# Designs tried in a protein design chat: miniprotein binders against q53ft3. Part 113

Target 1, 195 residues: q53ft3
Amino acid sequence: MFGCLVAGRLVQTAAQQVAEDKFVFDLPDYESINHVVVFMLGTIPFPEGMGGSVYFSYPDSNGMPVWQLLGFVTNGKPSAIFKISGLKSGEGSQHPFGAMNIVRTPSVAQIGISVELLDSMAQQTPVGNAAVSSVDSFTQFTQKMLDNFYNFASSFAVSQAQMTPSPSEMFIPANVVLKWYENFQRRLAQNPLFW
Key: E = the ipSAE of ESMFold2; O = the ipSAE of OpenDDE; V2 = 0.75 times the mean of E and O plus 0.25 times the DockQ between their complexes.

## First folded at step 12 (miniprotein)

Design D20 (at its last look DockQ between E and O 0.41; V2 from the best seeds 0.00; counts 0 for: pae E 2.5 > 1.5)
Fold by ESMFold2, look of step 13:
Structure D20 (fold): chain B 195 residues (1-195), chain A 83 residues (1-83)
Amino acid sequence: as target 1 above (195 residues)
Amino acid sequence: SPIQEEFEKLMERAEFYFEWAEKYYELGDKEYALLFFEFAARLFRKAAELAKKNNDPESYKEAIEYAEEAQKYAEEIQKELEK
């Protein structure tokens, strides 16, 4: 249902479903990540009146998960870019000496998507400045690239019932990413500013 | 009063979404601006319901006027996106 992209890494398209309405992507080596992209694959839209609340989780100095609301994805806004770099040194335990007396080790962070009613989503407040403007050159190109991939890949989606015995899972053919990449490269070579 | 405190919290949250909707619109993210104006309108209408239950016509008027303004912005952005 969802994809997660970090620059320089493979696109993740197989979220771990931890509840009927909760999906998670692992982010190993999260300290090196500044931005994360969350998008809908196009295989299953949200039910009417629902959308996705997108959270970032990292372990605090005690190893306990800290969850922060980044923002939202919906059928009307199916992809978004979130800045997470300012969140990774966040809340530690209360000490007289502050964070410099807390030993922290790298571990795996997570992106969580919670499918919720739009009315429930409105009652939450995301961390400010998490969603990045789509008009700067980098964000605009990235957003258009994701929209292009979303439209292309969604036309090839098939259910597990069509391909394998697990009918509740959706798949795209293995070569869709390659076809998209080849088309995108060709268009960029023809017009570097085609977006 | 707990109703007045809930009203004030809803108004504050609605104003947050309204302000950020305007910022996202100016930055060209019309889809996110639309979403945030819709959220603001929902919250202002919930605040108006609380003001009505509390028999507070001045707060009701304020909340409903903001809800209608947010809805107007959302409708205009929706028409822009349909082009």
Scores: ipSAE 0.435, ipTM 0.804, lowest interface PAE 2.5, mean pLDDT 75
Fold by ESMFold2-Fast, scan of step 12:
Structure D20 (fold): chain B 195 residues (1-195), chain A 83 residues (1-83)
Amino acid sequence: as target 1 above (195 residues)
Amino acid sequence: SPIQEEFEKLMERAEFYFEWAEKYYELGDKEYALLFFEFAARLFRKAAELAKKNNDPESYKEAIEYAEEAQKYAEEIQKELEK
């Protein structure tokens, strides 16, 4: 249902479903990530009155997740860019009153998507800095993202050409990916803030 | 009272969405502007219901007026997106 993209990395289109209404993408080496893009694949729309709340989680010094609301995707807004730089804790030693000898250092953050009623979505507020990007920064990142996505599409097309053909709803044809890229690039050229 | 505290939290959350809706509209992100004005309207209406339960007509009037304003902006943006 969802995709996740980070500049310089392969696009992820296979979210882990951890509950009927909850989906997760893993983000390894998250300290190097400034922006993430979350988007719907266009195959299955949200039911009427529902949307997706997008969360970011990183492990604290004890390995426990710290979740923050980034924003939303909906049928009317099926893709969004989020700034996660500044939401991550810096590396730091534990205070003397903190837990000793139980420090675990996972290097993987997560993007979580929770399918919720619009009323439920409105009861939380996103972290303000995650939703805002300057025009120049947004344009630069978006161009890098488009280049990365196109590279993925090309790679996927080659891989598919060498695969044994099989029917599957989890399979996304390269043609669909390329059409998304072309449509997205055209809309970006018309309005860099069309997101 | 607990009802008054919840009213204030709803009003603050609604104002957050209202202000961000205006910012997204100025940035040309009409889809987020629409969504956030809709959220603001919903929250202002919830605040109005709490004021009604608390027999506070002044707070009710304030919340309803803001809800109507947010709903008006949402409807205008919806019409822009349909064209």
Scores: ipSAE 0.461, ipTM 0.812, lowest interface PAE 2.2, mean pLDDT 75
Fold by OpenDDE base, look of step 13:
Structure D20 (fold): chain B 195 residues (1-195), chain A 83 residues (1-83)
Amino acid sequence: as target 1 above (195 residues)
Amino acid sequence: SPIQEEFEKLMERAEFYFEWAEKYYELGDKEYALLFFEFAARLFRKAAELAKKNNDPESYKEAIEYAEEAQKYAEEIQKELEK
């Protein structure tokens, strides 16, 4: 349902589903990450009246996870870019991931997506410094990221004739990825800051 | 009163989202601007309902006016996105 992209890294399309309505991506070496893109894969939309709250988790000085609300994704806003650099000084907010036994290493941060009612989402307050406010940050991130994602995704493309039955694996049709890419590119061209 | 406190919190949060919506619109992120105007409108309406329950017609009027304004902006942005 969701993907996570870090500039210069492999795209993550396999979130760990920790609950029916909760998904987690691991971000190794998070200290080197400035921006993260969270996006819908386009395979499954949010149910009507629902969206996703996007959280970032990092270990504090005591090694305890600190969760902060970055923002939201919805059917109308299927992708968003968040600045995660500099969030280390913030206080943790109430988060839906607190009761989850997520194995964490000190160098690994997490992106959590909680599927929630829009009415519930509206009652939350994202951290102010997570918003990307500069066009320059966008240009540097987006071009590299999109190309990397497309190259990565295309490298795994196989024809049906080449597919081996693997009932344990989920497949994303190449057309879905391409459509997503085209839509994303179109939106970027129209507004470099749409994300 | 607890109702008044909740009303004020809702208004504050709604105003926050309204301001963010404006900011994102200025940045060109119309989709996010739309979302936050919608959030603002929802919260203002919720605040209005509380004011109504609290028999505070002035607060009700204020909240409704802001809700209508937020909704208007949301509708305008929606039209822009459909072009």
Scores: ipSAE 0.470, ipTM 0.798, lowest interface PAE 1.0, mean pLDDT 82
ESMFold2 (binder alone), look of step 13: mean pLDDT 90; pTM 0.891

Design D21
Fold by ESMFold2-Fast, scan of step 12:
Structure D21 (fold): chain B 195 residues (1-195), chain A 83 residues (1-83)
Amino acid sequence: as target 1 above (195 residues)
Amino acid sequence: SPIQEEFEKLMERAELYFEWAEKYYELGDKEYALLFFEFAARLFRKAAELAKKNNDPESYKEAIEYAEEAQKYAEEIQKELEK
């Protein structure tokens, strides 16, 4: 249902489902991460009146998880960029993952997504405006255009089993589109005007 | 009173979401601006319900006025996104 992208890393589209309404992505070597993109895959919308609360977790000095609310994704806002570079120290926020028996690896952070009622989401507050990117409005426009292209291209993806022979047409594997998206994102983060 | 404390917490959170909605709108993120104005409106209306239960008409009026303002901005942004 969800995807997670970090500049310079392979996109993750297979979240670990830890409860009916809870999904987790692992982020190894989290000390080097500045921003995380969380997005819906576009195939299954949230039920009416529901959305996703996005959390970030890292181990404290005692190895205990510290969960912080980053923000939200909804059918109306299916992708968001979260700044996490300032959140690796500080107090944890209220979170629904406390009772979960999630297998943890030392020095690995996690992105957690909890599917909740919009009314429930409104009663929570993201930490330090983590949802606001530090990039300028031009970079945000470029990011939106990039997301539009990725979504458009992905809508044409077919499994290899569904491919019919066509000697007059070239087909591009979805992984090539993902690689382009990752490389463009990485370059944009380093120099917004590279293109 | 506990009801008054809860009212104040809801008003503070709603005001924060209202500020975030304005910030996102300025940054060109209309979808998040819409979401947070809707959240602000919901929280202001919840605060109004507590004021009504506590027989506090002044707090009720204040909360409803803010809720209506947030809802108005949300509706304007919704129309922008539909065009």
Scores: ipSAE 0.356, ipTM 0.775, lowest interface PAE 3.0, mean pLDDT 76

Design D22
Fold by ESMFold2-Fast, scan of step 12:
Structure D22 (fold): chain B 195 residues (1-195), chain A 83 residues (1-83)
Amino acid sequence: as target 1 above (195 residues)
Amino acid sequence: SPIQEEFEKLMERAEQYFEWAEKYYELGDKEYALLFFEFAARLFRKAAELAKKNNDPESYKEAIEYAEEAQKYAEEIQKELEK
């Protein structure tokens, strides 16, 4: 029913069903994750009057899960992007000795989806503004696209600068552009929800 | 009173969803704006029911007026999405 996507990783479409109305995706190495995309596969819609509450869980210092409500997916909004980087426990900027308070936590987090009545969902409040709007999602996608192109191209530009040490002439090989296009097309296919 | 406490919590949550709906609408996320205006309307209507049980017609009227406003915005956005 659901899919979960993290940039640079294989898309997950096989959530573990832990109850009739509850589904979980594991997020290993969660400390490297900034955004998670949750979406409906389009195969089966929610029954009328129902939707999905999306939760994020990370292990506390004792390895026990701490759950937070990120937002929702519904038939009318079947995909959403959530920023989780700010929700992880870590050194607090408000703490006078933040740098001295380094606790290593286990590396596996979870995304949970609870199928609920819209009336029940409305009685819950998401943590802050974890859900990224479609406009913010487009901006994030555009920035990521630009960063990806710049990083890819600059890697080759450094090599080219060493091979062709001429400050008056800029050279961008056509095959570098083609390689970027091919790689980005593959990655874009893995992020079909950024539109 | 317990009913008054619950009324206030419902009104606060409804107002928060109303504010989020306005924010997402301004950002161009009409789907979330619609959902959150619908949530606000549902919560305002629940608050109105509690006010009615508590024999508080002033609070009832306030909650219903906000529910109708949220419902109006939801309907307008629904029409925009259908075009």
Scores: ipSAE 0.360, ipTM 0.773, lowest interface PAE 3.0, mean pLDDT 73

Design D23
Fold by ESMFold2-Fast, scan of step 12:
Structure D23 (fold): chain B 195 residues (1-195), chain A 83 residues (1-83)
Amino acid sequence: as target 1 above (195 residues)
Amino acid sequence: SPIQEEFEKLMERAEYYFEWAEKYYELGDKRYALLFFEFAARLFRKAAELAKKNNDPESYKEAIEYAEEAQKYAEEIQKELEK
């Protein structure tokens, strides 16, 4: 149902379902991540009146997960860009004595998506500065990259669905996402303005 | 008072969503801007109802004015999306 994209990494489209209404993506080496894009695959929409609350979690100094609300995705806005650089725990561990310890803690964070009523979402306050506050070159690039992905994947899904005698659902194969990402990155490397 | 603290928290949440709506509108994400203006309007109206219950006409007026502003922007964006 959902996808998670970090620039320069393979897109994730196989979230771990941890409850009927809850999905999780792992973000290894999150210290190097500044922005995360969360999007709907377009195969199955939310039921009317429902949307997805997007959370971010990282391990604190005691190894316990700290969950923070980043924002939302809905049928009307099926993708969102979030800045997570301000939510990393690097600054808190830089004590004068702690800075002498070069031992790295595990650097795996998570993105969580909770399917909720839109009315319930209206009662919640996302953490400060998690949503994109201004258009910089990276944000603009990520948005365009996401748009390119939707166009490519949608076209392929329709073609495959038409070849099925009686499809009950539209499905986008995982390898199509990988192929799109590789083609897009290759073209962008040759000419940043090809799009 | 507990009621005043609740009012202030609702106003703060609504202002936060209002700010996000403005940011997304500037970015060209009009559907997301619409959603957040609708969230802001709802929370401002909830704050207004609390102020009315607490017999505080100044806070009621403030919250209603912000709710109407957020609702106006939401309606304008809705019209832009229909075109």
Scores: ipSAE 0.000, ipTM 0.097, lowest interface PAE 19.4, mean pLDDT 68

Design D24
Fold by ESMFold2-Fast, scan of step 12:
Formats: structure tokens, sequence, C-alpha cells
Structure D24 (fold): chain B 195 residues (1-195), chain A 83 residues (1-83)
């Protein structure tokens, strides 16, 4: 139902459903992430009067998750860009002297989506500075997202003669991906906030 | 009173969404502007219900007027998005 994209990384389209109304994406190496896009995948709308609250979680110094509300996605607003830099543990400058040579396993952050009644969503306020500040930023990031997704999907394109028989695997024709990309780009050009 | 404190919190949250709706509209994000004006209207109406329960007609009038204003903006933006 949902997708998640970080600039420079492969798009995630398979959220882990952890409850009937809750979905999670893992974000490894989250300290290098500045922005995250969350979007609805297709033609399946939210039920009437419902939408999705988008949360970001990172581990604190004790390894406990710290959840923060970033914003919302709805049928009327099926995609949103969130700035998460400054919301992470370990934000701030690293001093050249006094920095430890510590090799640590990168922590995993999460994006959580909770399907809620619109009335319930209004009871909370998003964290400050999570919103992107301009239409240009939205347009640029969305174009990069489109390019990244198309390039990723296209990298798996093979001719039918070259396909290895694998009945358990599903394939999407490259032409379908191209058509989606072209349609989205056309719509973005007409109205950068249609998504 | 506890009811007055709850009223004030609802008004503050509604004002937050109203202000952010205006900001998103200025940025060209009409979809978020619509959503946030709708949230503001819902919260102002909840505040009005509390004021009515608390027999405070002045606060009720204030909350209803803001709710109607937020709803008016939401309806205007919805029409813009439909065309």
Amino acid sequence: as target 1 above (195 residues)
Amino acid sequence: SPIQEEFEKLMERAEYYFEWAEKYYELGDKQYALLFFEFAARLFRKAAELAKKNNDPESYKEAIEYAEEAQKYAEEIQKELEK
C-alpha cells in the first residue's frame, strides 16, 4: 500500500505490516539520511474518513526507540517529503580531536505508518522543521525519486529469452514501469504538488 | 478550570494547523493546506462544544467563527484542486 524512498537509495515498496493498521519500513544507516519520501503506491485508497500518520523512530543512547510524528498522507495528499536531519540522536558536529575511533554496527531507524481516523490524526502535531520549505524542494526531490525508481526497476529488465524459469518469482514488464514514470512526470510538470 | 484548560489546548492546536495551512498554501502545497484547514476546523468545532458545555457563549462564538473561517478556506482550496 505504501512506498518509502531515500535519495540515493533503492525505493522500498514492501512495508512490514506489524498490525492491521500499522506498517513499518526499516532505514539502515539513518545518520546519513536528510529527507524521506512516503507515498501511496496505487489505486487502493484509504477508507472514507481515514488517513495515515507518518512517524520516524530512531534508537536513543540506551537503544530504546524514540518515535516522532512527521506528518500525514491521505487520499488527497498521497505523498509527502519529510526532513529528518536534526531529529536524530547523534546530531551535531564531530570534533577532529577527541573523537573516538569506534567501530559500531549502524543502527536501524524506522518509518512507521499508522492508519487512523482523520479526527484522531488531528489530535497530534508534527515535530517542528520536518516540513520541506519550498515547492522547488518538493519538485527536485520528487524528480530524483522518480529517476531513482525508474533506474532501479529498469536495471532488472531482461528479454524473455534470457529469463531464468522461476515460478515463485514475479516480474513486471519494463514498459509498464516506463508508462508509470512518464505519466507521473507529466503530471508533476503540470502540478508539482498533485501527489 | 480543567475544562477551560482543555478548551485552550484545542484552540492552540487548531491555531497551529490554521497557521501551517496558510504557510502550505503560500508554498503552493494546496493538498496539505486543505488537509490542515480541515484539521483546524475540526479542532475549533471541538473547542466550541467544550465552551457550550461550560456555558461560555463568548468562547463558543470565537471558536465557531474560526471554525467557519477555516472551513471556508478549505472549501475554496477544494474547488481549486477540482479544476
Scores: ipSAE 0.450, ipTM 0.816, lowest interface PAE 2.2, mean pLDDT 75

Design D25
Fold by ESMFold2-Fast, scan of step 12:
Structure D25 (fold): chain B 195 residues (1-195), chain A 83 residues (1-83)
Amino acid sequence: as target 1 above (195 residues)
Amino acid sequence: SPIQEEFEKLMERAEYYFEWAEKYYELGDKLYALLFFEFAARLFRKAAELAKKNNDPESYKEAIEYAEEAQKYAEEIQKELEK
């Protein structure tokens, strides 16, 4: 359903499903991460009236997770870039992951996605009225991120004949990645924050 | 009253989304601006419904006017994105 990308790292496309409507990605060594991209994988949309609330969780000094609402992904806005380096320790929002919170290793954070009604999403307040980055800064970051992602993903491209059978592994055709990259490049040139 | 407090909370949350929609639009993120104006409109309409149920025509009118303003901006952005 979802993908998670950090510049310089392997894209994650297999979220851990922790409930019927809840998915998480692990982010090891999160203190080195400034931005995270969350996106929908395919053409399968959310049901009408639904979307995804995106949360970030980091371990506090006792290893207990602190959840913060970052923003949203919807059928109309299927990808978003979030800045996590500006978040404050101990600032948590009311969140739907309460029963699933467990002690984390000190350097591992999580991205959580909760599938919710749009009406419910609208009643929440994202954290991080932290400094808004300049358009130029985000454009440069986004271009480097796109280049890094495309180059890295392409470096692992193999023909179907070279693949080892792996029924649990998810694959995306290389030409779909190329089309996404080209479309994103075009859109970025027209509007630096279109995503 | 409790219903007045709930009305104020809805209005404050709608204003939050309205202000963020304007910021995203200024940054060029028209898709997020559209989404947040739609959220603002939804919340203002919920506040209006609450005011109507509480027989408060002044609060109802205020909430509806803000909802219409948010809806207008959302429609303008939607038209821009369709081009």
Scores: ipSAE 0.097, ipTM 0.575, lowest interface PAE 6.1, mean pLDDT 74

Design D26
Fold by ESMFold2-Fast, scan of step 12:
Structure D26 (fold): chain B 195 residues (1-195), chain A 83 residues (1-83)
Amino acid sequence: as target 1 above (195 residues)
Amino acid sequence: SPIQEEFEKLMERAEYYFEWAEKYYELGDKYYALLFFEFAARLFRKAAELAKKNNDPESYKEAIEYAEEAQKYAEEIQKELEK
């Protein structure tokens, strides 16, 4: 349902489902990460009146997770950029990941997504420094994200002769990805926050 | 009183979302602006319900006026996004 992208790394599209309404991505070497993009894959929308609360967690000095609310994704806003540099020294937020007190490896953080009623989401406030606050930062990061996604997608390009039948697998022509990339760059140049 | 304390917390949270909705709208992020105006409207409505239960017509009026303002902005943005 969800994807997670870090500039300079391969995109993750296979979240670990830890409950019916909760999904997690691992972020190894998180101390080198400044920004994270969380997005919906577009195949399954949220049910009416629901959205996703996005959390970040890092291991404290005892290996215990410290969860912080970053923001939200919805059917109307299916992608968001979060700045996570500096959050590892912050206080924990109120979170729905309750009893997840699993000791983790010291350099691995997590992005958590909790599917919630929009009314419940309104009861929470994101940490103030998580949102990307300037148009220049949005533009720079988004360009790096576009480059990363295009490089990732094109690395999977194979001729039809190399393909094996797989009913559960979807294929997109490389030219369609290139066209999307070029159109997105054009729109970004006209309005950095169109997405 | 506990009811007055809860009213003030709801008003403060609603104002937080209202201000962020305005900021996102100015930045051109209309979907987040819409979402946050909707959050503000819901919270102002909840505050109004508490004021009504507490027989406080001045606080009720204030909360309803803000809720209607937030709802109006949300509806205007929704119409912009439909085009």
Scores: ipSAE 0.054, ipTM 0.477, lowest interface PAE 6.9, mean pLDDT 75

Design D27
Fold by ESMFold2-Fast, scan of step 12:
Structure D27 (fold): chain B 195 residues (1-195), chain A 83 residues (1-83)
Amino acid sequence: as target 1 above (195 residues)
Amino acid sequence: SPIQEEFEKLMERAEYYFEWAEKYYELGDKDYALLFFEFAARLFRKAAELAKKNNDPESYKEAIEYAEEAQKYAEEIQKELEK
């Protein structure tokens, strides 16, 4: 239902389902990551009154995850860009992953998505430093991210069409990438300051 | 009272989302601004229900006024986002 993208890396569209309403993406070598894009694939919308809360987690000194709320995705806002560079422990943040107690490999972070009622999401408070502080910088970043993602994904799609899949490689349908690009581009063109 | 404490927490959370909605609007993120004004309106309405249950007409009026203000901004932004 969800996708996760980091510039220069393979897009992830197969989240690990850790509960009926909870999904996780792994982000190896997260200290090299500045921004993460989370989006809905557009195949299945949320039921009316529901959305997704997006969390970021990295391992503390003991290898335990520290979860922070980044924001939300909904049918009306099916994609979001988050700045994770400079995030630190979100002590006191409420999160649905607190009971997981999963020890993580050092340098591997996670994006978590919790499917919740919109009213429940309204009780949550995103971390402030995940939000963009400048419209100009965000617009420029968004355009560069869109261009880089499309170029990367397009090159992969061409390679997929020309090559026999390797057992060690994950492939995604080209039409899923194209649909994401078209939806993102249309939204950006309709409201260039949306992001 | 427990109801008064819950009311205050809801009002504080709603005001926090209201402020975030204003910031998103200033940043040009009108869709996020709309979402957070809607969140604020919902929380102010929930606070009003608690004030009503707690027989506190002053707090009820305050919460309703803020809810209506947040709803008005949400509706204005929704119109800006329509074709």
Scores: ipSAE 0.025, ipTM 0.523, lowest interface PAE 7.2, mean pLDDT 73

Design D28
Fold by ESMFold2-Fast, scan of step 12:
Structure D28 (fold): chain B 195 residues (1-195), chain A 83 residues (1-83)
Amino acid sequence: as target 1 above (195 residues)
Amino acid sequence: SPIQEEFEKLMERAEYYFEWAEKYYELGDKEYALIFFEFAARLFRKAAELAKKNNDPESYKEAIEYAEEAQKYAEEIQKELEK
């Protein structure tokens, strides 16, 4: 139902379902990540009155997860871009010298999505302003990419529904996401001024 | 009073969403502005329900007025997005 994107990495569309209403994406080597994008795959909407709360967690120095609410995705806002570089605390940064001669252990952070009633979502407050402005070039690029994917996925779902009489469910094959990404890369190569 | 504390927390959270909705609207993110105004309206109405149950008409009136204002902004933005 969800996708997760980090600049320079392959898009993830196979969230781990850890509860009926909870989904998780792993983010390896998260200390190098500045922005994370979370989006709906565009084929199956949230049930009426529901949406998704988006959380970020990283392991503290003892390996315990620290969860923070980043924001929301809904049927009306099916994609969101979050800046996480200000939210994570790196290991070995508490000295006045700002340095530790300790080889950093590769760490895995997580993006969590909790499907909740809109009333429940409203009862929590996102950490700072994790959602980024649409003005800067990275956000514009990412939004165009997400718009392209959402339109592609939605169009594909309609086409498949038309070919399959009376479908009760619609699914996005994993290969469709890969094909979309390849098409988007090709578009960028042809029209770099429009990224 | 636990009910008074809950009312104050709901009002504070609703105000947070209302302020951020205004900021997102000014930044041009109308979809987030809509969501946050809707959240503000829901929280203000929940606060109003608590005030009503607590027989506090002044707090009820305050919460309802804010809820109506947030709902009005949400409706205006929804119309902009439909255009």
Scores: ipSAE 0.012, ipTM 0.469, lowest interface PAE 8.4, mean pLDDT 72

Design D29
Fold by ESMFold2-Fast, scan of step 12:
Structure D29 (fold): chain B 195 residues (1-195), chain A 83 residues (1-83)
Amino acid sequence: as target 1 above (195 residues)
Amino acid sequence: SPIQEEFEKLMERAEYYFEWAEKYYELGDKEYALMFFEFAARLFRKAAELAKKNNDPESYKEAIEYAEEAQKYAEEIQKELEK
């Protein structure tokens, strides 16, 4: 249902489901990452009244995970860009993940997504400096990249849905994601401003 | 009282989201602004219900007026995004 993107790395579209309503992405070598993008896949929206809370976890000095609330994704805001560089080791946010996931020390972090009621999400407070404005050129580039991926993947998903007896269940072959990534890299190499 | 403390926490969170909505609108990030105004409106409405249950008409009026303001801004931004 979700994707995670870091500039210069392969896009992740296969979150690890750790509970019915909880999904996790691993971020190896996270000290080299400035920004992370979280976005919804395909054409399947959240049910009415629901959305996703986005958390970031990193290992503290003892290798224990510290979770922080970064922000939210909703049907009206299906992608969000977060700055994780400079997030300090300190007290973690109130979070629903508990001890479900243990970050591999020392250089692996995680993005967690918890599907929640909008009323519950509204009562939570994200760390103030994590969410990035869509105005700057990097953010605009990243949004264009996400739009390109979503449009590419959605065209294949429509064909798959038409061919199955269960049209509410979409299938996106892993090969489609690889093809998108290769096409996008090739176009960027030929013209960095194609977006 | 515990109910008064809960009311104050809801008002504080709603104010936080309202301020962030204004900031993101000013930066041109209308989608974030819309989301935060909607969150502010929800929290102000919850605070109003607490005040009503606690027979506090002054706090109820204050919370409702802020909820209506946040909802009005959300509706204006929604119309901008639909254009």
Scores: ipSAE 0.031, ipTM 0.540, lowest interface PAE 7.6, mean pLDDT 74

